# Ledger of designs, part 308: miniprotein binders against q9h3h3

Target 1, 235 residues: q9h3h3
Amino acid sequence: EDGFTAEHLAAEAMAADMDPWLVFDARTTPATELDAWLAKYPPSQVTRYGDPGSPNSEPVGWIAVYGQGYSPNSGDVQGLQAAWEALQTSGRPITPGTLRQLAITHHVLSGKWLMHLAPGFKLDHAWAGIARAVVEGQLQVAKVSPRAKEGGRQVICVYTDDFTDRLGVLEADSAIRAAGIKCLLTYKPDVYTYLGIYRANRWHLCPTLYESRFQLGGSARGSRVLDRANNVELT
Below, E stands for the ipSAE of ESMFold2; O stands for the ipSAE of OpenDDE; V2 stands for 0.75 times the mean of E and O plus 0.25 times the DockQ between their complexes.

## First folded at step 24 (miniprotein)

Design yM4 (at its last look DockQ between E and O 0.91; V2 from the best seeds 0.75)
Fold by ESMFold2, look of step 24:
Structure yM4 (fold): chain B 235 residues (1-235), chain A 85 residues (1-85)
Amino acid sequence: as target 1 above (235 residues)
Amino acid sequence: SEYMIRWKIMMLLKFANLLLERAEELKKEGSDPEEAKELLKFVQYLLHMAIRLAEKLGNEDLLERAQELIDRAQKLLEKLRELES
């Protein structure tokens, strides 16, 4: 059941990647237009397939915001995938360290903080805060899924350039928290997506590299960020 | 690139096959036919994407594999519709 659910979600994510996106691109659009755009396309109301009554009449795979300094760099994805196939036939063990090294060797270094929220005001408010942080330059790129079914959770992805740059990943976490986000965040390197490795994979790899938990109790506001691979707290 | 397009087709076919097998299992179990029909509509969505990409590449093997799956999905969907009261 867990394996089917993860693979079903991965299939939906791939289909969404290939469908049209609604994009606010700060590189070509004045920041003063952001609030109107956010009001027109709240993620709780944008539907995956353009249902009646939606702000969109056609399918939307993702709603995205690109920051002024966004410079896309996917790295050597083809070389990564070829090396991965060779590794699988080599007899060598497949470990998180192996995946990390492949990503470094092929410069496929991007990753993303993820948060899952139910449709409604909290989702739309969180997205608006993230979108403003991107346009203001504290974050580079973010996207949010549209509403695919009533009551189903949606996902916000906040990208970083280099999952091995712990300072950069922690700075993105801080910017997310400064936008008022208090929910659990998980961090997943893009290498797992490009290799088709999801939660229920045959190697039992966990694609989550970091977790961030907001801690209100007992003291000042802050994040507790854990490195899942090494079981060590980064904060 | 053509390599990346081929990889996308392969992943679409993999997902479509897994979801199609799930829909077949739901029918065998006598489960809610609406769940199986919803899965099959999504399977067809994935396969139409795969077919468009395979046609763009001119890859006859991938096109034939996608067509086989879409035929299976369509037959199962028709059977589920015929069994409804």
Scores: ipSAE 0.654, ipTM 0.893, lowest interface PAE 0.8, mean pLDDT 87
Fold by OpenDDE base, look of step 24:
Structure yM4 (fold): chain B 235 residues (1-235), chain A 85 residues (1-85)
Amino acid sequence: as target 1 above (235 residues)
Amino acid sequence: SEYMIRWKIMMLLKFANLLLERAEELKKEGSDPEEAKELLKFVQYLLHMAIRLAEKLGNEDLLERAQELIDRAQKLLEKLRELES
């Protein structure tokens, strides 16, 4: 993907974040209602702009599930952005390590596993598995994009609290695999989004830190996780 | 926070401008008018979001910038429609 495509996708994601969400909150809604909610709002049928005949009449940015332990905390994003501007003007080298340190300093540590799936039964089934894992406390929070253009893939995002906690990132991967997901996963920290760092950026920073590939007959984990920054397998 | 709202507006305007420029390039290249139209619809969507937030802040400068981009997008859309007639 070229720089324009990355910026376009970032714009779409930002717009989606600002539009209304369909949310199942396990903190306030009984787990027994999850199946009915999933049946009412299957991701393959919910439309981004509320098309006629869809379950939603109004625009929907995301469909999300919040677990019992979910607590939204974005950290000091303003401080992070100020420090980033100062860093750019300083002429100092900018590396993935630099960004990691900035994220830690300002407590902007959230990240997410991403999976892209075609609309249909497989997507809805995958989402149901993830949603159940969230409600059961194996995952903290997840969201899925609604259906947009014909032929377009939908994305499921599964969040972790700290992208610097390798064990936590790996545990989330394991939970996703346990939910029956076999596709490629990529992990992206949110700090890159807050700083406007996308693919093909001028600093040559890669927003993807980890990749997970499903492996049959492999380790008990069922996946191989690659650290892209260091080109080292973690599993 | 007011800061975060301002940041969001600025990002929306940035994205809208980039996408608008791309739509203009597509037109110049003689690409499929439908692609350019789709981009412009999304540009308008972003800019309406920016306007709503700018109104909430009472920031006239940001409102003006958003409106300028809307006008530019609308003008381009009209030109594309004329080419199809």
Scores: ipSAE 0.748, ipTM 0.915, lowest interface PAE 0.6, mean pLDDT 92
ESMFold2 (binder alone), look of step 24: mean pLDDT 85; pTM 0.836

Design yM5 (at its last look DockQ between E and O 0.89; V2 from the best seeds 0.78)
Fold by OpenDDE base, look of step 24:
Structure yM5 (fold): chain B 235 residues (1-235), chain A 85 residues (1-85)
Amino acid sequence: as target 1 above (235 residues)
Amino acid sequence: SEYMIRWKIQMLLRFANLLLERAEELKKEGSDPEEAKELLKFVQYLLHMAIELAEKLGNEDLLERAQELIDRAQKLLEKLRELES
């Protein structure tokens, strides 16, 4: 993917974030209602702009599930952005380590595992598994993109509270695998999004920190996780 | 916060401009007009979001900038439609 494609996808994601969400909140809704909610709003049928015949008549940016322990905290995003601007002006070298330190300093530590799936039964089944894992407390929060263009892939995002907590990131991977997901996963910190750093950026920063590949007959985790920055396997 | 709203508007305008430039390039290259039209529809969508936020913020400069981009997008869309007739 070239830089234009990355920015286009970022624009789509930003627009989606600003549109209404369909949310199942386990903090306020009984877990027994999850199955009915999933049946009402299957991701493969919910449309981005509320097409005729879809479960939604209005635009939907994301379909999301909040777990019992979910607490939205984005940290000091404004302070982060100010520090980033100052850093650019200083002419100091910008590295992944620099961004990590900025994120820590400003407590902007959220990140997410991403999976891309074609619309259909497999997507809906994968989403149902993830949603259940969230409601059961194995995961904190997840969202899935609605159906957009015909043939376009949909993305499921599974969040973790701290991208610097390697154990927490790996635990989320394990929970995703336990939910039956076998596709490639990539992990991206949100700090890159808040700073407008996408693929093929002028600083040559890679927003993807980890990759997880499913492994048959492997360890109890069922995946191999690669640290892309160091090119080291963590599992 | 006001700061975050301003940041969002600026990002929307940046993305809108980028996509608009791409649509212009597609037209110049003689690419499928449908692709350019789809990009322009999304550009308009982004700009409407920007306008709504700019109105909320009461920022006339950002409103003007968004309107300029809307006008440019509309003009390009009209040209693309003329090519199809």
Scores: ipSAE 0.718, ipTM 0.910, lowest interface PAE 0.6, mean pLDDT 92
Fold by ESMFold2, look of step 24:
Parts: sequence; structure tokens; C-alpha cells
Structure yM5 (fold): chain B 235 residues (1-235), chain A 85 residues (1-85)
Amino acid sequence: as target 1 above (235 residues)
Amino acid sequence: SEYMIRWKIQMLLRFANLLLERAEELKKEGSDPEEAKELLKFVQYLLHMAIELAEKLGNEDLLERAQELIDRAQKLLEKLRELES
């Protein structure tokens, strides 16, 4: 069940990656235009395949905001994938440390915080807060899925450029929480995606590296962040 | 990069096969045919992407694999449509 669901979601994400995106690019667009753009393309109204009545008439894979400092760099994905194939044929043990080292060696260091929200005002408000944080420079890049035909939960992805930089990952978590987001956040390094490693994989690897839970004991703003690979609290 | 295009095709084929197998199991179990039909529509979407990339790449092996999967998906979709009347 969890294995099929994870790979089904990965398939949807890959198809979305390959379809057109709606992008607000702060590197080429004045920040004063952000609010109008957000009002034109709320993620609860933009449809995945361009349904009648939507703001979009064509498929949209993602709605994204690029910050002023965004510099896309996936790293040496080809070298990573080649080394991974060689490792699999070697018979050597495959561990989280192995994946971390491959990612470092090939400079495939990006990752993302994920949050899942139902369509509606709460999603649109959360996205607007994240988009503003990106344009203001607290975050580098974020994207949100459009509305699916069945109206299921949508995902906001907030990227960081180095999953091994724990302070940077924690700073992104703090910026997300400052936008008023209280739901569970999970963090996935992109290396797992490029190697096709999902839940219920043959190596028993956990692709979720970090979890962030809003502070449960009261109204105080804060997070408890757990390193899932080492079972260690970072906060 | 031709390597990245080949990788994308291989991942699309992997996902398409997974979803197609699920649709076949749903039909065998006698489950709601709408769920299987929705999976198959998405399988066809993935395979359309894979076929276009494989043609661009000129990779005959990947194109053949994609064409075999689309044929299997189409046959299952036709069987499900026949059950509806």
C-alpha cells in the first residue's frame, strides 16, 4: 500500500515536472507585482489539466516562485546515477551513509520541505505567505501543486540548497513557521528522487530525512525537528 | 543531456508499468472500474511523454518498450469500457 502510494505520487510529480509551470521569477519581475500574480493564480483554482472555468486553459504542472538569489543547480546527476548503478552491481551494502556520500561527491545536495493542505483558503493563504517569504529573501524557491480533478490534498515544496547544512534547513523551517504554517513538514533530499528511491524500497532506506512538528505544548511559535536517519532531535 | 532524457524515459516506463499492473489487479479483483480507468488514463499520459522522448532520442529499445506498454494499457481500457454496457 505505502510503497504503491509513494511511487504513484512520484509518478504524478514527474509528469508535473515535465508539464508547463506558472512561475513568478523575482530575478526578472518586480516584487510589487507579486500580490496581483497571487490573486490571479491561487493554487486552489489553478487546475492540473486546464479544466473549464480555471484561470489556465492548458496543463500546469507546478506554480512556482523563484527568489532573487535562486540559482538552479541539480549537480552532477549523471555521475551520481552512474555511480549508483555501479554500486548496485558491486554487492556492497547500501546505507543512508552511502547515499549521503554519493550526494556530496556529485554535488546533488538540494532538498525540500513538504507540506500537504486541502484546497481552499487555508492553502491559498499558506502559499501566499511562502511566496512572499521567497520574494523577500527568507527562502530561495518554492512551488505548489495545482488543484487535481478529485480535489485531494495539494503539496507546497520549499527548497533548500544543501540538505547536509542543518542550520540552513532549520532556518527554512523557521521561515515556514513564521508564515503561520502549523502542519507537519517532512524533508526529502533530491538525491532520493534522482535515484528512484521511495518508501518500501529494497534497501529499507527512509527518503524522509527530517520531520518538523509545530511546538505542541501551547501557542508559542516554534518547531521540534527530528533527524529521521539518526533518530536525533535537531532542536 | 541524452543521458538525462534516457533516464526520464526509463522512469516514465517504470511508473507506467507499476500503475498498469495495479489497474490489471483492480480488474481481476472486480473493483470499481472507474479507479482502473483513471489509472489507465494516467498511464497513457506517462507513455505519451515517454514515446515522444524516445522518438527524439532515437532509442529503438526504449520506444519498443513504451509501445508494448501502451498497447497493453489500451487493451485493458477497451475491456473495461466493454463492461460498462
Scores: ipSAE 0.765, ipTM 0.925, lowest interface PAE 0.5, mean pLDDT 89
ESMFold2 (binder alone), look of step 24: mean pLDDT 85; pTM 0.838

Design yM6 (at its last look DockQ between E and O 0.88; V2 from the best seeds 0.78)
Fold by OpenDDE base, look of step 24:
Structure yM6 (fold): chain B 235 residues (1-235), chain A 85 residues (1-85)
Amino acid sequence: as target 1 above (235 residues)
Amino acid sequence: SEYMIRWKIMMLLRFANLLLERAEELKKEGSDPEEAKELLKFVQYLLQMAIRLAEKLGNEDLLERAQELIDRAQKLLEKLRELES
């Protein structure tokens, strides 16, 4: 994917973030209602712009599930952005380590595992598994993109509180695998999004920190996780 | 916060401009007009969001910038339609 494609996708994601969400909040809604909610709003049928015949008549940016322990905290994003501007002006080298330190300093530590799936039963089934894992407390929060253009893939995002907590990132991977997900996963910190750093950026920063590949008959984890920055397997 | 709203507007305008430029390039290259039209629809969508936020802030400068981009997008859309007739 070229730089334009990355920015286009970022624009779509930003627009989706700003549109209304369909949310199941386990903090306020009984877990027993999850199945009915999933049946009412299958991701493969919910449309981005509320097409005729879809479960939604209005635009939907995301379908999301909040776990019992979910607490939204984005940290000091304004401070982060100011520090980033100052860093660019200073002429100092910008590295992944620099961004990591900025994120830590300003407590902007959220990140997410991403999976891309074609619309259909497999997507809906995968989402149901993830949603259940969230409601059961194995995961904190997840969201899935609604159906857009025909043939377009949908994305499921599973969040972790701290991208610097390697154990927490790996635990989320394990929970996703336990939910029956076998596709490729990539992990991206949100700090890159807040700074407008996408693929093929001028600083040559890679927003993807980790990759997880499903492994048959392997370790109890069922996946191999690669640290892309260091090109080292963590599992 | 007001800061975050401003940041969002600026990002929306940036994305809108980028996509608009791409649509213009597609037209010049003689690419499928439908692709350019789809981009322009999304540009308009982004700009409507920007306008709503700019109105909330009462920022006339940002409103003007958004309107300029809307006008440019509309003009391009009209040209694309003329080519299909």
Scores: ipSAE 0.751, ipTM 0.916, lowest interface PAE 0.6, mean pLDDT 92
Fold by ESMFold2, look of step 24:
Structure yM6 (fold): chain B 235 residues (1-235), chain A 85 residues (1-85)
Amino acid sequence: as target 1 above (235 residues)
Amino acid sequence: SEYMIRWKIMMLLRFANLLLERAEELKKEGSDPEEAKELLKFVQYLLQMAIRLAEKLGNEDLLERAQELIDRAQKLLEKLRELES
């Protein structure tokens, strides 16, 4: 069941990746147009498949905002995937350290903070805050899933360049919290996605590298961030 | 690039087969046919993506595999509709 649920969610994410996206690209679009765009495409009302009455008539996989400094760089994904296949046939142990080294060797270093919210005003408000942070330069790239099924939660993904750059990951967490977001955040390196490794996988790998919990009375931004791979607090 | 396209097709076929098997299990259990129907519609969606990519590659074997899964999904969907009537 846990394995099926994870693979089902992965299938939905892959299909969404391959469908058209609604993108506000700050590199080519004036920042003054952002508020109108957000009002036109609230994530609680943009439908996955273009339902009647929604602002979109065609499928939408993701709603995304690209910052001024957005420079897409996936790294050597083909080399990563080839090395992964070779590793699996080698008989050597597969551990989180092994995956970290593969990601570093092939420069597949991006990752993302994730948050899950129910459809409605709270989701739309959170997304608007994140989108503004991206356009203002505090965050680099973010995306949010459209509404797919009544009663389901949606996901906001906030990307960072390098999961090994702890300062950069913590700065993104701080920018998310500055937008007023207080829910649990989990961080997943993109290497797991490119290798098809999801929760409850056959190697017992945990794709969540960091967790962020909002903490009142904290000395900086109010977050406590844990490195789940090493059980070490980063804050 | 061709390696990446082939990898995407393989993943789409893997997911489609997994979801199709789940829909078959749901029918066997006598569960609410709406859940199985929803899975099958999504299976067909994944397979249409796989077909488009397989056509781009010119890979006839992957295209045939996707077509077989579409046929299985459609047959099961028709059986579920018969149970409701």
Scores: ipSAE 0.741, ipTM 0.918, lowest interface PAE 0.6, mean pLDDT 89
ESMFold2 (binder alone), look of step 24: mean pLDDT 85; pTM 0.837

Design yM7 (at its last fold request DockQ between E and O 0.87; V2 from the best seeds 0.79)
Fold by OpenDDE base, fold request of step 25:
Structure yM7 (fold): chain B 235 residues (1-235), chain A 85 residues (1-85)
Amino acid sequence: as target 1 above (235 residues)
Amino acid sequence: SEYMIRWKIQMLLRFADLLLERAEELKKEGSDPEEAKELLKFVQYLLHMAIELAEKLGNEDLKERAQELIDRAQKLLEKLRELES
């Protein structure tokens, strides 16, 4: 992805975050209703702008599932942004370590595994697997983008509470693999999004911390996870 | 918070400006007009969100800036449609 593509995707994600969401909340809705909800709102048929004939008549930013243990906490995003501006003004070197420390200091620690899939049965099936894993408590929260254009890929995001907790990140990868997902996964902390740091940025910061590749017959996790910052395999 | 709303507006305007510039480049390069039109529709979408947030803040300056970008996007869209006719 070039710099423009990264910014375009970031803009789309931001707009989607601001639009209404279709949410299944396992904290308030019985798990027995999940199958009916999935059938009503398959991601491949839900349209981003509420096209005629779609299950939704109004724009939908995301389709999401909240687990029973889900608690939204973004931390001190305002303080993070202020500290980031001050850091830029100071002329001090900016490194991935610097951003990690800022994130920790301001408790902006959320991150997500990302997967891109073509619209259709495979996407809907993958999403159903993830949604079940969330409702069953193997994952905390996930969302999928609705269909925006013909032939365009949709993204599934699976969140973890702390990108600095390697075990938690790896456990989420394992749960995703257990749900039957075999595609490439990338892990991105939300701190980069909150600071407007995308691919090909002037600081040469990579917003992708981890990559997961499916491995048939491999470890119990069914994947190999690469730490991109250190170029080290974690599994 | 007011701060977060302002930050969102600024980001929306930044994205809109960048994407608008890209649409202008696509037009100049003689690229498929459809790609540029789709991009411009999304630019307009972002800018309408920015206007709504600016209205919520009562910030007329940000609203005006968003409207200026909408006008630019609309003019470019009209030019692209004329080229297809």
Scores: ipSAE 0.735, ipTM 0.916, lowest interface PAE 0.6, mean pLDDT 91
Fold by ESMFold2, look of step 24:
Structure yM7 (fold): chain B 235 residues (1-235), chain A 85 residues (1-85)
Amino acid sequence: as target 1 above (235 residues)
Amino acid sequence: SEYMIRWKIQMLLRFADLLLERAEELKKEGSDPEEAKELLKFVQYLLHMAIELAEKLGNEDLKERAQELIDRAQKLLEKLRELES
């Protein structure tokens, strides 16, 4: 059941990856156009398959904003996948440390902070704040899912270059919180996706590496961030 | 990269097979036929994407594998519609 649900969600994400995207690219589009673009394509109103009455007539997989410094780099995915197959046949232990080492060796280091929000004003407001942070240079790249199902949650993904760079991951968390985001954030390295490792996998690996919880009060940071692999608080 | 396109096709086929198995389980259990039908519509969506990519590669083996799953999905959909009549 939970394994099926994780793979079903992965299938939906892959289909979305392959459909057209709505992109605001700060590398080629003036920042002064961002507010109009956000008003035209609020994620709670953009539909996954182009429903009547939506801003889009065609399927949209993702709504994305690319910052001035966005430089896509997937790394050596082919080498990673080959090494993964060899590891599985070797009989050696498969652990979070093993995956970390494969990712480092093959330079597949990107990952993302995730937040899940119901459709509506809160989602659109959160997305607008994240999109502005990307265009202003505090974040590099973000995307949000369109509306696919009545009442279903949508996801905002905020990417970082290197999941092993804890300072960089924490800086992205801080920028997200500065945009007014107070919900739970979870961080997932992309290496798990390229290896087809989802929740409830046969190795009992957890693809969530970091977890961020917003804290009220006098905290200068406003977040409590946990490294789930080592059960260690980073903040 | 041709490698990445081939990988995407293989993942689409794996997901489609998994979802199709679930739809078959739902029919066997006598569960809500609308849930199974919605799942099969998504299976067909994945498989049409796989066929499009396989045609770009000129890979007839992957295209045939996708077509076999489409045929299986269509037969199950027909059986579900018969139960409604």
Scores: ipSAE 0.804, ipTM 0.928, lowest interface PAE 0.6, mean pLDDT 90
ESMFold2 (binder alone), look of step 24: mean pLDDT 85; pTM 0.825
OpenDDE base, look of step 24: ipSAE 0.732; ipTM 0.910
ESMFold2, fold request of step 25: ipSAE 0.790, 0.802, 0.741; ipTM 0.926, 0.928, 0.913
ESMFold2 (binder alone), fold request of step 25: mean pLDDT 85, 85, 85; pTM 0.825, 0.826, 0.828
OpenDDE base, fold request of step 25: ipSAE 0.731, 0.730; ipTM 0.915, 0.915

Design yM8 (at its last look DockQ between E and O 0.90; V2 from the best seeds 0.73)
Fold by ESMFold2, look of step 24:
Structure yM8 (fold): chain B 235 residues (1-235), chain A 85 residues (1-85)
Amino acid sequence: as target 1 above (235 residues)
Amino acid sequence: SEYMIRWKIQMLLRFADLLLERAEELQKEGDDPEEAKELLKFVQYLLHMAIELAEKLGNEDLLKRAQELIDRAQKLLEKLRELES
């Protein structure tokens, strides 16, 4: 991917993070209300800036579902960012291993599976499946971007709480596939986002840790998962 | 925290500067002016967020930097409006 394109997408994500979100919170809302909420706010119809004819009249950055067991934990992001500054002035090499250790030391361990889909029924159907999996307890937290531009793709993010917990990441992949998702998934730890490290970065770091491809004969409900850092198949 | 607000302002300004530079390149090359205009509208959105945070934080240096970028963006938008005429 081109460095400008990655930075542009990162800017859009940051602006979306700062705008209001539409949230179904299973910790405070009965699961029986989910279907009505999904019908009211399909991601292909919710607009980024509240366009005429949208179900929303105000900007929406993200549409999200929080599971009953969701326990927010930001970790020590300030300490992480300070240690990152110190590392850059130390003269030590910057490697995936040093980023992993910074994330562990500061407990900034969350990460997410990502999928990109065009607006329409397929996106709305995929989101509904993910949202049900979250409310039913197979996944903890997910979000989907609203519609922003004609012809643009939207993203579903399915979070896990610890990117170093390989089994937990693979369990989330399995739950996504059980919801009927067959597209390519990529996994990115949040540590890279908090440090402003995107694909075409000056350190040549790869923020994608895992790739998951649906295929006949795969082990995890038809998935084959590749560890991009070590070039090792995990399934 | 004030550190996190400062970090957000710095990232918003970095993104705005990059996107503004791209819009300036598109204007000079004479390519699709609607693409350049859309980039500038988004640049202004980012800078509005940055200015609000910088005012909240009371950081005059970051506010000055954001205001200089707003001025550049507004001048380029007016230039693109002239090209349509």
Scores: ipSAE 0.689, ipTM 0.905, lowest interface PAE 0.6, mean pLDDT 88
Fold by OpenDDE base, look of step 24:
Structure yM8 (fold): chain B 235 residues (1-235), chain A 85 residues (1-85)
Amino acid sequence: as target 1 above (235 residues)
Amino acid sequence: SEYMIRWKIQMLLRFADLLLERAEELQKEGDDPEEAKELLKFVQYLLHMAIELAEKLGNEDLLKRAQELIDRAQKLLEKLRELES
């Protein structure tokens, strides 16, 4: 992906964040209602702009599931942004380590595993598996993009509370794999989004920290996780 | 927070500007007017979001910037329509 594509996707994601969400909240809704909700709003049928004949008549940014332990906490995003501006002005070198330290200092630690899937049964099945894992407490929160373009891929995002907690990131990967997901996963901290750092940025920062590939016949984990920053396998 | 709203507006305007530039380039190249139109629709969508937030914030400067981009988008739309006639 070139820089333009990355920024375009970022714009789409930002717009989606601002539009209404379809949410199943396990904190307030019985788990027994999940199957009916999934049947009512299959991601492959929910449309981004509320097309005629879709389950939604109005725009939908995301379809999301909140687990019992979900607590939204974005940290000190304002402080983070101010520190980032000061850092740029200082002329100091900017590295992945610098951003990690900024994130820690301002408690902006959320991140997400991303998977891209074509619309259809496989996507809906994958989403159902993830949603169940969230409701059952194996994952905390997940969202999926609605259908925007014919033939366009949809993205499922599975969040973790702390991108610096390698064990937590790996546990989420394991839960995703246990849900039957076999595609490529990439992990991105939210701090990069809050700072407007996308692919092909002028600082040459890679917003992808981890990559998970499914492994056939492997250990109970069923995946290989690569640390992209250090080019080291963690599993 | 007011700060976060302002940041969101600024980001929306930045994205709108970038995508509008790309749409203008596509129009000049004449390769796919439909791609330019689709991009323009999304630009307009972003700008409407920016306007709504700017109105909520009461920020006239951001409203003015959004309006400038809307005007630019409208000019591009007119050019695209002329090419179809």
Scores: ipSAE 0.649, ipTM 0.881, lowest interface PAE 0.6, mean pLDDT 91
ESMFold2 (binder alone), look of step 24: mean pLDDT 85; pTM 0.825

